VHH binders against Rho1 guanine nucleotide exchange factor 1 (rgf1). Designs and how they scored, part 4

Target 1, 188 residues: Rho1 guanine nucleotide exchange factor 1 (rgf1), of Schizosaccharomyces pombe (q9y7u6r621to808)
Amino acid sequence: KRQEVICEVIYTERDFVKDLEYLRDYWIKPLWASSCIPERKKEKFIRTVFLNALEVQAVNSKLAEALTKRQNYKPIVDNIADIFLEHVPKFEPFIRYGAGQLYGKYEFEKEKSSNPAFAKFVSDVERLKESRKLELNGYLTKPTTRLARYPLLLEAVLKYTDEGNPDKQDIPKVINIVRGFLSRLNVE

## First folded at step 22 (VHH)

Design b112 (from b103 with Y101W)
Fold by ESMFold2, fold request of step 25:
Parts: C-alpha cells; sequence; structure tokens
Structure b112 (fold): chain B 188 residues (1-188), chain A 118 residues (1-118)
C-alpha cells in the first residue's frame, strides 16, 4: 500500500540521518579530541576520511524534519513530492562526498595498517553497541547508497498514486533530479 | 599556523548595507566549515551564519533574508553581506573555523566592529 511505502520513505530518511549523527558522535568528534593520529596531520586526515559527511547530514536533516512534520500534521500522508522538490535540488553535497570517497577509504586503511594507536581506536569504536556490528566503511558508503535508493522508493510510491494526485506528476520530476545526481556519480 | 583575519566593519545607518570579509591562511580552506559569529556588549557570542565545504549555508533566524554568507575558495575567503541593518546588529563580528555548525570551533579571528546607528 501507498502509506506503507511513504512510511518507509520517512522512516529510512530518519535512519539515514541517525547514521550520519553516529559518524559525528562516535567517530569524527572522538577522533578530533584524541591523540591517536599525529597532531600535524589529524585535521587533514579527518577531512580526508569523512569528507563533507556533516554537510550531507545538515542537508538531509532538513528533509527528514520536513517529512516528519508532514507525518505529524496528518497521520495519513497524502503527498510527499512537494517536500522532495524543495530539498532534492540541494543534494549537490552528495557529489562532493562521492568524489573523495575512494581516496578517503585508502587513507583510512593506510593509517589503520601503519598506526597501532589508530587501529585500537577503530577496534574500540567498532565494538560499541552503537556501531550495530557494522565497520566504518559500511557507514561511509551510506550516503551514496541512500542517494541510489530514492528512485526505487519513489517509484514504489508512484505506483500506488492515483491520477488526480499531484504526486503523480511531481514524483517523476524528483526522480529525474536524483538520477541526474546519480549519473554524475556514475552509479544508479 | 591557522589565521583568520576579518575586515570590512564600520559605522552604518539603519537600513544600510555592509560586506564583511575573512581572509584565511594556514589550512586547506576548501575542506572546512566556516562561520560568522557576533558578540554585542554584555551578550554571549552567537552564531550568525555558516557555510559548509560544499556551499550549504545556515543562518540564524534573526538574520535570515537580510544576510548572505558566501565563500571564494580560490581566494581563501569567506564573506558576509549584511543588508537592511538594524541597531540590534551592532556587534563585533568574528570569523571562525569549525567541524560543523555546533562546533567545535578551533580557530577564531580577532573580530571587526559593526556599529549600526543614526
Amino acid sequence: as target 1 above (188 residues)
Amino acid sequence: EVQLVESGGGLVQPGGSLTLSCAASGFTFSSHYLAWYRQAPGKKRELVAGIYEGGYTYYADSVKGRFTISRDNAKNSVYLQMNSLRAEDTAVYYCARGLYWEGPYDSWGQGTLVTVSS
């Protein structure tokens, strides 16, 4: 049903934002405060590995907030495309994130392999309950996988949308914008 | 050494405009979140506007629609365009480098004074 897919869109957006907050709270801020990376390169290392993840979090927090507000206003959500049309044009940060991800992964693995203090930090964080048994690289891929998921979710909403509903015309517009971003990342 | 140097402050009439500049050095400017803060006499320093690495911006409610933050990565500079100035905008304005909008902020400029008065 349409409401089930809309609820999934909203829930998974909140979950995605929480995953980025996890990166902030359990990785980025603790690394910033730690001495396990030499001070002369710590700032650059953090910027290289985590990129603009916190910018993506800022963008998508607003999307999640708008969707949640719509859901709280009326328990049965009739429309979502208008919210996406407002926010998806601001998704440029996903491109910046994707562009640096390969090198960031390389630098992370290099430091882990050559720095025992950092390797211990990584192990300690990945053992936390909050890490949900997922390694850092699993979290670092989430922005790109999230971007790719939007067309699938929105097509499912469209499938159950009546001809008279504005979403019937507007969801395809949102999907086109997202596919434009995905094309620039060379993924779909 | 990280340096942030503000300029462009001055005396302006209510309703006027002013552009603040912050010149940055000693770090990879294009990879950092930058913000303008202000501190009026007797008050806490407060966030005015911020701009992320990729250009996403944040504004305090009190300045939305009147102020615009921008960056020029080629010049390692961040700007604050202030329009429709009010007496309440009178403050020392600081440029800051941080991790994200809530901080932590690890580098601050010395500030530039903006006075809005008839």
Scores: ipSAE 0.434, ipTM 0.768, lowest interface PAE 2.5, mean pLDDT 90
Fold by OpenDDE, look of step 22:
Structure b112 (fold): chain B 188 residues (1-188), chain A 118 residues (1-118)
Amino acid sequence: as target 1 above (188 residues)
Amino acid sequence: EVQLVESGGGLVQPGGSLTLSCAASGFTFSSHYLAWYRQAPGKKRELVAGIYEGGYTYYADSVKGRFTISRDNAKNSVYLQMNSLRAEDTAVYYCARGLYWEGPYDSWGQGTLVTVSS
């Protein structure tokens, strides 16, 4: 059972990173190259809507990579908390992202409603198979929702962790760090 | 006009230290990813270190633990502190503005030469 929940942690982490890469490759990069947003407004708009999503992607890509390497090292994963202890303290980008998320959504909707060229762009991207039939807003919320799920995921691992395993002591530490970020997210 | 101007390069002995600076102008500095690249003679340009707008940093394996990238938004500057320098660190170092660590990069400095030799 422990291995199952560990696999879930690792799988969902990779999935999260892929979601951010979707934002990067199908929204951010194309918008920078597109003329659907006036050039004078383009940079501000992209940065307002997507904020530092690529920074979050960078942070979590390293986490996912480390977890994947651990998983590939041997079939049974003995520990994951050490990896989280290394990477979770770097989750500051989540705070910055969360702080601008509401305003980003507002500006996105505003532009979509007033700019036919951009509206078409949005429609075209969201119709792609890569969107998985999920609208942009569904992806923009993923960083904050992912952050909130870490404690639950790790508690599930902890539940099936033996007393002699270092994760028994270290997982709670990771959870506390994450909760610290979550508390800030709610305030800022 | 976007400008990046590197400084701080020079001759240093192995094991020595050097700090590179890059002064930026012509854009909102605090909103951009910045990176240091280097190119040794006869070699490809390679990423050395990157720093995101929020301060998250990335390092090439060859410089981890020795180099530190930092930024000062108030001064529109990015820095590269290089410690424990090695002969293989000899290169022209470039400051670049980009979207993220893989690029694209849309602005480059003229470069500053770092020579590590006894």
Scores: ipSAE 0.713, ipTM 0.865, lowest interface PAE 0.6, mean pLDDT 95
Fold by OpenDDE, fold request of step 25:
Structure b112 (fold): chain B 188 residues (1-188), chain A 118 residues (1-118)
Amino acid sequence: as target 1 above (188 residues)
Amino acid sequence: EVQLVESGGGLVQPGGSLTLSCAASGFTFSSHYLAWYRQAPGKKRELVAGIYEGGYTYYADSVKGRFTISRDNAKNSVYLQMNSLRAEDTAVYYCARGLYWEGPYDSWGQGTLVTVSS
């Protein structure tokens, strides 16, 4: 049971990173390269809508890599808390992202409704198989939703962790750090 | 126009320290990812360190623990503090503006030479 839950943690972390890569490769990069947003406001628009998503991607990519590396070295994973303790303190980018999320959505909708070229771009991207039939807004919310899921995921691991395992004491520490970020996110 | 101008390079002995600076202009500095690259003679240009707009940093394994990248948005500058320099750190160091750590990079400085030699 513990291994299953750990696998879920690792899998969903990789999935989260892939979601951010989707934003990067199918939205951010193409928008920078396209002319669907007037050049004079392109940068501001992209920064407003996508914020520091790539910074979040950078942080969590390292986390995912570390988790994957651990899993590859030993399919039976004994510990994961040490990895989280190393990476979770770097989750400050989540706060910055969360702070601008609502306004980003507003600006996105505004541009979509007033700019036919951009509206077409949005439609085209969202019709791609890579979108998995999920609209952009569904992806833009993933960083904050992922942050909120860490305590639940880790508590599930903790539930099946033996008393003698270091994760028994370290997982709660990780959860506390995450909750600290969540608390800040709610007030920003 | 976007400009990046490196400074601070020079000759230093092994074990020494050096601080590189990159002055940026022509764009909203605080919203961009910046990086230091280096290219040694006969070698490919390689990423040394990167810093995101929010301050998250990345380091190549070869410089971890020795180099520190930082930025001062008020001065539109990015820095590379290099400690415990080694001969293999000898290279031309470039400041670059990019989207994220893998690029693309759309602006580069002229480079500054760092020579580590006894």
Scores: ipSAE 0.806, ipTM 0.900, lowest interface PAE 0.5, mean pLDDT 95
Fold by ESMFold2, fold request of step 25:
Structure b112 (fold): chain B 188 residues (1-188), chain A 118 residues (1-118)
Amino acid sequence: as target 1 above (188 residues)
Amino acid sequence: EVQLVESGGGLVQPGGSLTLSCAASGFTFSSHYLAWYRQAPGKKRELVAGIYEGGYTYYADSVKGRFTISRDNAKNSVYLQMNSLRAEDTAVYYCARGLYWEGPYDSWGQGTLVTVSS
């Protein structure tokens, strides 16, 4: 019940961070090192398509680390809202990321359709087992999807939280902060 | 061409403060990760602090709580405020541009010497 939802929060946060590490290791770094995009536009292309994904990875790596340390310290995790209150104020990078997604997708598809060397690079990466049969665009949507998932997960934790637990008062504060970001994302 | 120019180094007593500046040119400053590294003679260059394009910051454990990295996009500048300086902080400090905190780093400044000595 409550521990099951808390475990899901922690596990899916680690998975989200791993997906961003996948973008770093199989897309961004190899593309930076490649010659399939002309050097004069390679930096701008990478910045346009991948945005500040590595900033989001940096933010959420710390959240995942803090949650994992809490879980390792005590087998039954009583509280999580304090960790989220420390970390969600740092979620501004999600707004920058979301603002550029549509244009980044457009520029990616345009280059893929007009540059055979890049099209081959894309095909080669997407065929790797590490890509788990997801196209790049599927990975690029994950930061926005993850941000939207936090209220749902936290509401589920709150549902099973007793009145005397500090999380009862603090989880709603976390949700309010995240919903504030989500509202800004939709208008920015 | 990308240029990074450090300034603000000097001699400081233990417990004192300094502010390092790095003026950037030749690229879209607001869209890049920037970092301060330091190197003492005979030692490896080590990361001190970094700041992402959206403002998220990272600090080495040895400087956490004492140093603050910041950026001013209007001035194309990144700063390192160093407080509570110790002898172990003595090094040449370098400004760098990179993809993210682990690198790769493709541009470095010339360095500015910070000496902490009574």
Scores: ipSAE 0.399, ipTM 0.731, lowest interface PAE 2.8, mean pLDDT 90
Fold by OpenDDE, fold request of step 25:
Structure b112 (fold): chain B 188 residues (1-188), chain A 118 residues (1-118)
Amino acid sequence: as target 1 above (188 residues)
Amino acid sequence: EVQLVESGGGLVQPGGSLTLSCAASGFTFSSHYLAWYRQAPGKKRELVAGIYEGGYTYYADSVKGRFTISRDNAKNSVYLQMNSLRAEDTAVYYCARGLYWEGPYDSWGQGTLVTVSS
């Protein structure tokens, strides 16, 4: 059971990273390259809507990579807390992202409503199979949702962690760090 | 016009330290990913370090623990503190503005030469 929940942690982490890569590859990059948004306000718009999503992607990509390497090393993963202890302290970008999320959504909707070219772009992207039938806003909320999910995921691992395993002591430490970030998100 | 101007390069002995600076202008500095690249003689340009708008940093394995990238948004500057320099660190170092670590990079400085030799 412990291995199952660990696998879930790792899988969902990779999935989260892929979601951000989806934003990068199908939204951010194309918008930068397109004329859907007037050049004069393109940068501000993209940065307002997507904020530092790529920074978050960078942080969590490293986490996912580390977890994946651990998983590939041997089928039975003995520990994951050490990896989280290394990477979770770097989750500051989540705070920055969360702070601008609501306004980003507002600006996105505003542009979509007033700019037919952009509206068309949005429609086209969201109809792609890569969207998984999820609208942009569904992806834009994923960073904060994912952050909130970490304690639950890790608690599940902890539940099935035996005494004597370093994760028994270290997972709570990770959770505390994450909760610290979550607390800040609620304030900002 | 976007401009990036590197400075601080020079000759240094192995084990020495050097700090590179890159002064940026012509864009909203605080909103951009910045990176240091280097190109050694006969080699391809390679990413040395990157720093995102929020301060998250990336380092090439070859410089981890020795180099530190930082930024000062108030001064529109990015820095590369290089410690424990090695001969293999000899290169022209470039400051670059990009979207993220893989690029694209849309602006480059002229570069500053760092020579590590005894």
Scores: ipSAE 0.830, ipTM 0.910, lowest interface PAE 0.5, mean pLDDT 96
Fold by ESMFold2, fold request of step 25:
Structure b112 (fold): chain B 188 residues (1-188), chain A 118 residues (1-118)
Amino acid sequence: as target 1 above (188 residues)
Amino acid sequence: EVQLVESGGGLVQPGGSLTLSCAASGFTFSSHYLAWYRQAPGKKRELVAGIYEGGYTYYADSVKGRFTISRDNAKNSVYLQMNSLRAEDTAVYYCARGLYWEGPYDSWGQGTLVTVSS
């Protein structure tokens, strides 16, 4: 049962990273390369709408990589908290990301309503199979949703962790750090 | 007008240390990924280190543990602390602004020369 929860932690982390790669590969990079946004405002527009999503991707790619490497090396994963303790202190980018979402949404909708070329770009991307029937807003909310999910997943791992396992003491430390970030999101 | 101005290059002994600075202007510095690149004689320009908007850092394998990138948003500046320098670190070092560590990069400084020799 513990391995089932640990496997869920690992594969959902990989899926989260893939969703951010989807933003990079199907939205950010194609938009940067396109002419549908005037060059004079393209950089600012991309930064406003997508915020520091690529910074979050960079942080969580390393977490996903570390978890995957451990699973590949020893398929019965005994410990995860040490990996999280190394990576979770680097989660400050989630706070920056959350602070800008309302303004980003406004600027996205404003450009879509006034720029037919951009409106077509949006429609074309959202119709792709890779978009999995989610609009851009559905992807842009995933970092905040993911951050909130870590305590729940880690508590489930803790529930099935024996007293002699270092994770028994260390998982609560990870959860405390994540809850600190979540508290700051509610304020900022 | 975007400007990136490097400084702090010079001659240093192997094993020594040097700090490079890059002063930025003409854009909202705090919202951008900044990087240091270098170009050694006869080599292609290569990424050395980068720092994201929120402070997350990236390092090339060849400099991990020896170099530290940092930023000061109040001074619109990015820094590269270089320790344990080696002859292979000899290069012109460039400051750049980009989308993320793989690029694209749309603004470059003029460069500052670092020479590591006895």
Scores: ipSAE 0.422, ipTM 0.749, lowest interface PAE 2.6, mean pLDDT 90

